# Designs tried in a protein design chat: VH-VL binders against Large ribosomal subunit protein uL10m (mRpL10). Part 93

Target 1, 224 residues: Large ribosomal subunit protein uL10m (mRpL10), of Drosophila melanogaster (Fruit fly) (q9vpl3)
Amino acid sequence: RGKINIQRPKAPHYERARVVAVTQPKYPELPKAKSCFKTRAERTQQQQENPYNEIIAREVRNWLDHSRLVAFFHLSSITADDIFRVRVQLHKQNLHLKSYGSKIIEQAVKNTRYEAIVPLFHSNHCIVFSPDPEKTAALLRIVRRVPQMVLLGGIVEETMLSRNQLVAYAQMPGLHAVQAQLVQTLSQAPGHLIQQLQAHQNSFVQVLDVHAKNQMNEETPKST
Key: E = the ipSAE of ESMFold2; O = the ipSAE of OpenDDE; V2 = 0.75 times the mean of E and O plus 0.25 times the DockQ between their complexes.

## First folded at step 5 (VH-VL)

Design y84 (framework fv_anetumab)
Fold by ESMFold2-Fast, scan of step 5:
Structure y84 (fold): chain C 224 residues (1-224), chain A 120 residues (1-120), chain B 111 residues (1-111)
Amino acid sequence: as target 1 above (224 residues)
Amino acid sequence: QVELVQSGAEVKKPGESLKISCKGSGYSFTDYWIGWVRQAPGKGLEWMGIIYPGDSDTRYSPSFQGQVTISADKSISTAYLQWSSLKASDTAMYYCARSLYDWTEYFDLWGQGTLVTVSS
Amino acid sequence: DIALTQPASVSGSPGQSITISCTGTSSDVGGYNYVSWYQQHPGKAPKLMIYDVSNRPSGVSNRFSGSKSGNTASLTISGLQAEDEADYYCSSYDSSSTPYVFGGGTKLTVL
């Protein structure tokens, strides 16, 4: 679409039509509604926050409430075509790849037991949801071919698990009762687990920082 | 054991219909794609197409689009390759093979092959 | 026209190393790291030897290795054994209307 058109609007087709309204009967004045006694201030002050953010935050809470598997990923630079291909493969396994702003996630989990996950989302991230925790193995098989997605941890059957605990869970996909027992034996205190997940993210950042500094100080590439 | 077992050899005349099968066992059939690969006598491998049994999402090679139909029945863990009207040029060994994710990826498990001979 | 280019045949002696090339374009081999190699013995189904250019499946000998430079992928077999005598096919994703393409195949003879 080109430049803005400054042309005047066309006159209405019925502008030249003249109508004579029939005079209505005279009625007594109706009493005023009580709303006329309320101040203007009492009728305003509603939407001070962006209402769209609260709607999306409710969507995030709905995904968390109805998903028995939630996996958190750091997302490195990836093309739109590549992420679309990953999303299609995940969808075929009833795995739903979602990306939400960190502010919306904070709003969604505020005052819930999951509030401590907020620091995981201060960098580029995405989340995979599924109502079926048996699909954890399928998730890990798909993601192993996507090096741009780095598993941080997740929630299985309302239990927070680290990367290693999710891998262990995925290795026992055959029996639901055994999987539930494994989750219990692998579970950590939620505070300690979140700290471990955040420490892994910080360690990754430190590794990148060391690598970047090594790259800046490397003026001649190493030979094989 | 994880395997793909294909139907037995077929001998047909031109114009006849044919449906060959590929049965997966020892794994979750709906978690993998099933592709079909053709090998004419003394020739190389030709990719024909691929299907996701869970939703029957199918993709064909352009040279085989409209020539064959690929289908699957997830209730019996079986994929199919079908011709409505065979030609002598359809004489070949047909392999089914399992792909982990989609049509952009490799085949990690292969069936033993089904020899189809079409002659008058 | 669209098939990946491989030499028709290669040969070597036991203990030697050989390399098989697979040449495509920027829309297949050159554009993606989705090159695979299959081994086929006479009368048998193909077997996956290498996937994603250089990765080896469990159970495949470490004598088999893969690499890629530009539009050409290579399969290298070191310490040749008599059992390596087979046909070898490369394959790749193709971003054109043919989403999966095989090479013409290379017959390896161990003399």
Scores: ipSAE 0.040, ipTM 0.543, lowest interface PAE 5.9, mean pLDDT 78

Design y85 (framework fv_anetumab; at its last look DockQ between E and O 0.13; V2 from the best seeds 0.00; counts 0 for: pae E 12.9 > 2, placed apart)
Fold by OpenDDE, look of step 6:
Structure y85 (fold): chain C 224 residues (1-224), chain A 119 residues (1-119), chain B 111 residues (1-111)
Amino acid sequence: as target 1 above (224 residues)
Amino acid sequence: QVELVQSGAEVKKPGESLKISCKGSGYSFTDYWIGWVRQAPGKGLEWMGIIYPGDSDTRYSPSFQGQVTISADKSISTAYLQWSSLKASDTAMYYCATSFYDWGEFDYWGQGTLVTVSS
Amino acid sequence: DIALTQPASVSGSPGQSITISCTGTSSDVGGYNYVSWYQQHPGKAPKLMIYDVSNRPSGVSNRFSGSKSGNTASLTISGLQAEDEADYYCSSYDSSSTPYVFGGGTKLTVL
């Protein structure tokens, strides 16, 4: 009796093979999640048409339109906890940290004055928004302690600024301080003018007095 | 100019309650943290805790957690440090100071409040 | 309480340069650039002299400088003056225990 090779069972007789083939339970092919076979192009197109993306894009536009300070950062490897900590710190200063996908940003700024920022978002990025441009110094001070956030540039009062320009802007005295200085300077100006005018008048009077005295001395004839 | 003015010296007995104050001026009170630092006589500085008056976020040193209460009233730009029950070991100079960061350096300091607890 | 380690006292003559060290661990001085230095005269409140290892606040003399190497931060005072006689405290963020920690202090005497 030939040893039944359990590892390579002899092919059943043709008739048996047919019966086995017909009786094999046809397991319904699990619907291949259509999502797994979508080409990158199809996925990208579907993502673009996602109503959700439109909503988020509108949100981004709203932030841009209502912010007087916008700062763009490259975000390196950072933990969620670290991001949260920074977010809290920023929030306390009325700075709002947001992160959006590059496609969403592109959609949001398309055909707008902000279209030039699109190249900044090719990598991991975050954006900080604020209604107060005077918070630029605070922003930079906070981010200084976050090496994972690299400042790329920003928008202040509808003006695009480079990294260096933002840093320079932050070092400028506040508008109120400048105004105060101006007022102080202007208030001192009349005093200085008056002093200069008085000095000239006094000098003129002195010269006239000397002249008068000299004339009086010449008119006294030496009576011999 | 930034100024922190603290309440006057206190002499108390053990078991008494105490609340000392620190009033800030010359800056946006709600935009900076206010911390409290203890200095026992002849000893070094000890970080007690810190509060952000803008939202009352308060953080304590583990050594002072539950021992003191830090609070702030932003309407009058004043921070407080209080004890429910004083101990002799609480005898110290207490400084309030401002910080931009929650765990950062103190930029400006009050003149200090001497608290003496003696039986 | 893991305090930052400072020498108890340092002395120098007028015009000399002195250095005060502050030694911590990798969870504080060695881990972050958040080292600060304070000057305290007798009976007075501390004054911030250095922050973030090497930065000077406005109004602080350029005679004061800070540095860090490994787990040790240093305060250097150049051109020592009589007015520099005070206690000096280092501080740092500490991620392991107390969020903010002070050193034990160093008494500087100007001979």
Scores: ipSAE 0.783, ipTM 0.897, lowest interface PAE 0.8, mean pLDDT 88
Fold by ESMFold2-Fast, scan of step 5:
Structure y85 (fold): chain C 224 residues (1-224), chain A 119 residues (1-119), chain B 111 residues (1-111)
Amino acid sequence: as target 1 above (224 residues)
Amino acid sequence: QVELVQSGAEVKKPGESLKISCKGSGYSFTDYWIGWVRQAPGKGLEWMGIIYPGDSDTRYSPSFQGQVTISADKSISTAYLQWSSLKASDTAMYYCATSFYDWGEFDYWGQGTLVTVSS
Amino acid sequence: DIALTQPASVSGSPGQSITISCTGTSSDVGGYNYVSWYQQHPGKAPKLMIYDVSNRPSGVSNRFSGSKSGNTASLTISGLQAEDEADYYCSSYDSSSTPYVFGGGTKLTVL
């Protein structure tokens, strides 16, 4: 319903909340990995200043300013081989995975409209950049198979979006593609045009529906 | 709709070369992997390899590395499977199929191309 | 080629439930949740029935379900129907030598 209901997403339905509490581990967090990362990051920032901080912060700002899609993730412990595999698949879709220290991110976004993202980087994190916002669906499909990467939110066309809004936005490229196909077939008979639109829409909607349900089931169980 | 249309059946002699095709339509050809799967008569499915048409990155099964070449022409949305020298043991149905991941499921399949190699 | 281990055949009567197993190692089935199941009728191309262990594509009956325990994945078909008679193949990501491997296949006979 409203903001208050959203604040407790796992408890909006009595039965669902009870089932989740019973069936899922009470302590799903990985505190050792998170605390270890945070401790080392804090030590580096407080005790030893990097002379390139300003240069790196400017690099981060350049990525933010020149990317039409920016997605923020919490990153749990992952092997070098596994993250390399993910990075390669992301790169094939023109998605660029980057990691920066929280202090550098704070410096990069200070006094900019991006300043609101700072709280997202209190623990282990990574960022995916892309010049192509139509790749949001591809991004979400790739990270569905990477449980160590948890989507926190992002920026699309300079607009801040929550995780749920990014999931919703991922469906837009399909709708836009269907609309473009319709426009480009303007000279065809109405029956043929309708058939093409329905065939494309049905196959694409089915794929996205399955994908969206799988992502939601992995993040928040829907039903049993 | 997503459709993969494969070339017609082939009858060849041992030692001959062959190139079969798989044309994709109804999806973004350069955003999905295309794989080749072999099925010998009365036998199971064997994964041969995959290609990402966007950059021609190719992965092969160890059993087929060096035996076949997988390629793609993104300008005509067509993937290929090629032999330099056919053997009788290459007699099989060959399927192409599309996957979003190189470590994932095959969503859509072609109708298959029957290749018969006999003297 | 090295394939995941499936029983050669399984049989059941209409209305019954059957389960097909798919056994690998920690580098494939045991190490990842990337198991798929395909159905193949004679003379036809395979059809994806299950992906990522337990997810169904749109248009696949809810009578088909998947699970995994350790190095073994399972496909369960409930309320068996004559049209379910087909060959079933599992597949998985393989980190050791290839990105993909198929099982040997299982012939399901109904009746």
Scores: ipSAE 0.548, ipTM 0.764, lowest interface PAE 1.7, mean pLDDT 78
Fold by ESMFold2, look of step 6:
Structure y85 (fold): chain C 224 residues (1-224), chain A 119 residues (1-119), chain B 111 residues (1-111)
Amino acid sequence: as target 1 above (224 residues)
Amino acid sequence: QVELVQSGAEVKKPGESLKISCKGSGYSFTDYWIGWVRQAPGKGLEWMGIIYPGDSDTRYSPSFQGQVTISADKSISTAYLQWSSLKASDTAMYYCATSFYDWGEFDYWGQGTLVTVSS
Amino acid sequence: DIALTQPASVSGSPGQSITISCTGTSSDVGGYNYVSWYQQHPGKAPKLMIYDVSNRPSGVSNRFSGSKSGNTASLTISGLQAEDEADYYCSSYDSSSTPYVFGGGTKLTVL
């Protein structure tokens, strides 16, 4: 059950797509005038870079939209072999390790509540995505043996959580049973359901609010 | 409750084949490595190998590479340890155990399967 | 062959603290913090007592503690009790020959 069939395409690695856009100027570059006019080649490259940046930003948005768990890490110096070993172990748990430039993240989350994450990407970083919020405990267990990955916080069910909140979320017993009960009860009016669930489990108030609002706003069901 | 239930004790003759089993329950069988550990009578523990049932990624100790076959059937949550030709020196207790990592930390253990190869 | 050296036996009286050593090399105990300790009573499967040098699984008494210095890991049992009488095995990740290796085992006798 490690494979969630969300995406099938062999999308190009964003670095390869970026290189292709940069290395294929349509027009030769003219000597630059001291005016504000850009050369023909510079305008063509800038136009191509805008579609290229948006393609990668769309990839980030797709990950954010299809992931119920997102975790942000500061990444200290680590060998390529060590990070690859970690990526393989994460992948076996349906946890997907990614890295993106800060400008791409900024473009991807523009005009969303997630704009606050942009400063996290000014230093060495990595992000873990998963459709399975139940895998938070597995994620933390893997990274406890990787001191080079320092947890900063995350997003669970579209709610931003601090480091300590994410660790607390991972320790909650019966979360899977609570999620099943939540889906069963959220077929009713959101205000009444949130009030009933808040009375039973205060630690889930923000997660339940996000989940209830997602049900109201997203009319097409997702398959997992 | 996580449980590993192994097949019963075996008495065999040298040269015979054998397959013993380890059935996991109470957890996501495909998300954990299953390892096999040998303990000869009066001796210590020996790591034999490990399998990830989710993709059948299998690793062996150099001492056991080619001597045994480790496999899993994820549809019935069962791992196997198999010999094509038993030796008297294969007389031992064999444990299965779960590991979250491919390089250590066995969290839960089966009850053991005693294999006796005599004559 | 066994790669981690443990004393064959140790003994102590109830209420005492005892320490069991596990000595390896820089390719295992010295180079990594992936040391575990297992308790095995006669006729029973081993039980994980310590992982990652010093961490206890849930349900393991805080009388059990682990540490490491250089190439030697140590299991310390404080407030020794009769039920602690068992065989104890250390284990480690080993980068040189196998992903995982056990020590030879130590028989603990409570007098």
Scores: ipSAE 0.340, ipTM 0.689, lowest interface PAE 4.1, mean pLDDT 78
ESMFold2 (binder alone), look of step 6: mean pLDDT 90; pTM 0.926
ESMFold2, look of step 8: ipSAE 0.005; ipTM 0.458
ESMFold2 (binder alone), look of step 8: mean pLDDT 90; pTM 0.928
OpenDDE, look of step 8: ipSAE 0.540; ipTM 0.789

Design z34 (from i31 with heavy chain Y100W D102E L103D S104Y; framework fv_imvotamab_arm2)
Fold by OpenDDE, second read of step 6:
Structure z34 (fold): chain C 224 residues (1-224), chain A 118 residues (1-118), chain B 112 residues (1-112)
Amino acid sequence: as target 1 above (224 residues)
Amino acid sequence: EVQLVQSGAEVKKPGESLKISCKGSGYSFTNYWIGWVRQMPGKGLEWMGIIYPSDSYTRYSPSFQGQVTISADKSITTAYLQWSSLKASDTAMYYCARHWGEDYFDYWGQGTLVTVSS
Amino acid sequence: DIVMTQTPLSSPVTLGQPASISCRSSQSLVHSDGDTYLSWLQQRPGQPPRLLIYEISNRFSGVPDRFSGSGAGTDFTLKISRVEAEDVGVYYCMQATEYPWTFGGGTKVEIK
């Protein structure tokens, strides 16, 4: 009889967690009649809040509010030493790797615009914060070399992005580069148009010249 | 503790096939690259290739592409290096090593000596 | 392929004296991500290689502080501040900035 591992079921693998999150029936939240009286349950929940957890939750909120780049990762089996190595690499790029408990995250984002991120924290996770959205590409490069870190999604410039969207964002040329390309394209457009317009004229002139030359050759009497 | 244990020394003849193994333990085998390095007698180290055990994605050195096959069995946390037809020039010490991402080899096996002689 | 050139080939050193090994790459080892993937390995006689330094200057776990790495771009140096008897062996630099990864030719450190 296999020893019933009474240990808390390990949080499901991130893929399973994602499937569960997507397959959860969205029941229309019945309009919670805002009873003016905090239910005993709400009061008890407030009393059980560890002041320390509140402090940490505030910290998380501060990070979220002040970061222009936030990336969420699932952590596979990784050692403390490995995490440290990654942290050092990220820190060199002004990327801050943090790990918080799921409950703390839930508390931190409750009734905020970030509430949608809660389902991402069902398993071992870490968050990378940065004040610079331009560091997205650097972040992805670093984590690509760390198989234990799986990108789940992120927030860039207050916009929630999927994994694929973050990758796409990182591949986009910087705003200045795009602007430069646009200017270059726009500057070349008139030249191309002129060339195309002139090409037809030049072709016509060439055809006429060939015709004229052929006519001149036909009119030259064979001097017997 | 991270450990890589390689199979024992091999003595073969030219034309024979060979498969040597490297078993990883003390870490999540599927989450780290495993590479192979050749060291001919009295010579330096040569990078052969790497494999990611999770999906068996493999990269070879051009010098070893088509000459050897790198594989892995994640169920038994073992990586393999194999030859279809050995040459005398394949005589060397072969090391497996765990790779941190795509950056550096952090842990090494004890090596497998392969001797190919007529 | 990036060619890694080590100098000297052999470095006889007196116990307690410093040693210095140079590694030059044929091209810059700075990756597009801004990191330099140069590592130093030690191979003692009859033993497998051991990682000493990664990313130019970071000591791997368990490596004594007498080992230090420095350099940038194409020029790199491994220094041993005080050579001990256990430091005898061949040292290799390795680049992992571009595939294929390549090793230096090795430098043999010996005691005089």
Scores: ipSAE 0.027, ipTM 0.566, lowest interface PAE 5.0, mean pLDDT 84
Fold by ESMFold2-Fast, scan of step 5:
Structure z34 (fold): chain C 224 residues (1-224), chain A 118 residues (1-118), chain B 112 residues (1-112)
Amino acid sequence: as target 1 above (224 residues)
Amino acid sequence: EVQLVQSGAEVKKPGESLKISCKGSGYSFTNYWIGWVRQMPGKGLEWMGIIYPSDSYTRYSPSFQGQVTISADKSITTAYLQWSSLKASDTAMYYCARHWGEDYFDYWGQGTLVTVSS
Amino acid sequence: DIVMTQTPLSSPVTLGQPASISCRSSQSLVHSDGDTYLSWLQQRPGQPPRLLIYEISNRFSGVPDRFSGSGAGTDFTLKISRVEAEDVGVYYCMQATEYPWTFGGGTKVEIK
């Protein structure tokens, strides 16, 4: 097609810079002259109703549909240098760190099997995607050194897993163990699982430092 | 082409009234804010206030509230800055500038020099 | 009011060399909507101000790519990669995050 600019998804400046700096995804910006409005509130409303957001939402759906591993994180304040280092380490393992505004996520997952994840994105967040679920161990090893990123849960082979289930999955030594875990997880109600993920997120919000420390301690692997 | 054309230089005595103008062209006048910025001789920029011509909503800097009046006339795509009684301290270059959505000033007028002395 | 402090006050530079201007705000410029309303203006001698950069790092239409903006929170930088003769002038940062909108004191860029 021709030279069409789309508005970049609205996100905190830090998250926007992070996406551009590491992966160099360039979202063309719509010319200001064609997006006239009186106030910031009107601009925010117009951007939420912007049809170009559907292009980004479609991108998110593509990532969700074609990734066999998706991990959700709460993101505390972190420097651009620190997150860049994390993205580089993740990229080496075919792990792709992305951030999208909550409205874009909602548009992406609305009327899909992933709709239950929307509540996870009411606070600062980021998502890691990978086509390879065997990289879960590498992901957790890398993120363990980044206290600003708190694992909330994820999706493996289209199955929603809690934080503890993802940790257990990462510690499995073989294919049969993976299949056993997936069968076990598939027996759980999606609503119950999401409620557990929300409870962990709420605890993190209410008692940030203490909860984060407790969650990190629970991730200590056991020898098998 | 977006253009803001300001009225010519003024020389006034303290106590006199004054109304200077800023005419917009090349864009939808009612859909952008017009702001006024003062630059005293040899000094930096000071924001005075803004107006949204569509509904004549105005907002002033506290330093200029009650000292000046900002208005606009949609029919002739012109914004105004006016004083009821000038003071010597009002001597300055006055710029009008188009403001997009409470974000930034993009296009600026050429400026109107106002000199107030006896 | 948010106070915007620019350094240096004056920057003599040799043609073709880089120049860097710093702008520091008395409080965070991150608006409640998550955006940062920090812009940079250029004023050439005897001319009105001209928009260079908006929202920290976005170049306005017609602005050469030798101009770049960066920063976050309270610390912002305008860089000119290779200063040209027409770059002589005073540069101002401006915040529109909080009313009243405020400008930095200006940095004068001069050719040695």
Scores: ipSAE 0.050, ipTM 0.511, lowest interface PAE 5.1, mean pLDDT 78

Design z35 (from i31 with heavy chain H99R Y100F L103E S104A Y107I; framework fv_imvotamab_arm2)
Fold by ESMFold2-Fast, scan of step 5:
Structure z35 (fold): chain C 224 residues (1-224), chain A 118 residues (1-118), chain B 112 residues (1-112)
Amino acid sequence: as target 1 above (224 residues)
Amino acid sequence: EVQLVQSGAEVKKPGESLKISCKGSGYSFTNYWIGWVRQMPGKGLEWMGIIYPSDSYTRYSPSFQGQVTISADKSITTAYLQWSSLKASDTAMYYCARRFGDEAFDIWGQGTLVTVSS
Amino acid sequence: DIVMTQTPLSSPVTLGQPASISCRSSQSLVHSDGDTYLSWLQQRPGQPPRLLIYEISNRFSGVPDRFSGSGAGTDFTLKISRVEAEDVGVYYCMQATEYPWTFGGGTKVEIK
């Protein structure tokens, strides 16, 4: 049997750890002693071709390959305390919130089937990884209460899913791989697309009708 | 079952070359980093280096840079540790280990004892 | 390089009694992503190392609950609540926050 390599159920200390982490990089300082003697052009080339990006990109590839659930989010401005609270809630469900620069994501997914995700990371973003795809429902429940995190899409059992497909998957407990494939197949069917468009139009009409009727039935205050 | 199986014990003379192996099975070999760890007789553990088999990217401990070569052959799911010229000080138990997440080693090989004596 | 210092070097304990192992790093093990990459390994006589605990306090699959880890920053502890005969061996802490990855010197747990 295969095992997913990534777990991390621990709740990290966000603010204190982040300050220390920013000043102490994980990777060795390979160019540092020599970089102070390089020309501006050489430093610019070195920044664009940063070897640390490739090392971090390999970490991202490892996370992608060993996680059966990957969810992508747009991240609006959020306080350190709020993101820490969210991270704690996610960790309890074996969900791991990570953030990587867009260039690193691009390097990680280039020449792979996941290259299409790169445009999702043009602005502030974060990614949630988990070895357990059953946790998709728990993930969506947690982030529903976090307006700063907007679901863009994800990968379940190596299948790329849109936002709507991922939401649908969360409502289908049971055979995970088959469920993901069924959601994808169903959403691509001509009949399914027409049904969704008709449902959207009908819902809008119903909301508008209810609103109009409520306004018409509203009584104005009576003066004495 | 996930496992790493290492080659058998070696007895060599100083100056000889040696290549020991670590075969992975039961998992996606190319997607996990493989590390090498040395344990001298009666001593603790020393991290030697690590390889990502998918692209053969290697990183060495400064103490082992230039002393050994780490490589991998993904077609037969095997990682290698190689010496061009052995020294008596290379006498040790050598372990290969699979990286767990990005922070630990979860699966360890049984070890390869290398004895270098005249 | 981050230097990992373990104390004690040897811990003779009576069967059923608790044991405690300390690990101190020369600098903070908090990574730039906010996580702390400290793990504990057990090596029984004649066997390869075995992962016990990762990221300070998370018990690896199959590891008995008598093992627990704690700590933050530079000071970490591994505790065995009730030492059993099978717990004899050498215990190592390891950091993966910064390359090169480094191990503590080891603590030998023996039954007296």
Scores: ipSAE 0.000, ipTM 0.418, lowest interface PAE 17.5, mean pLDDT 75

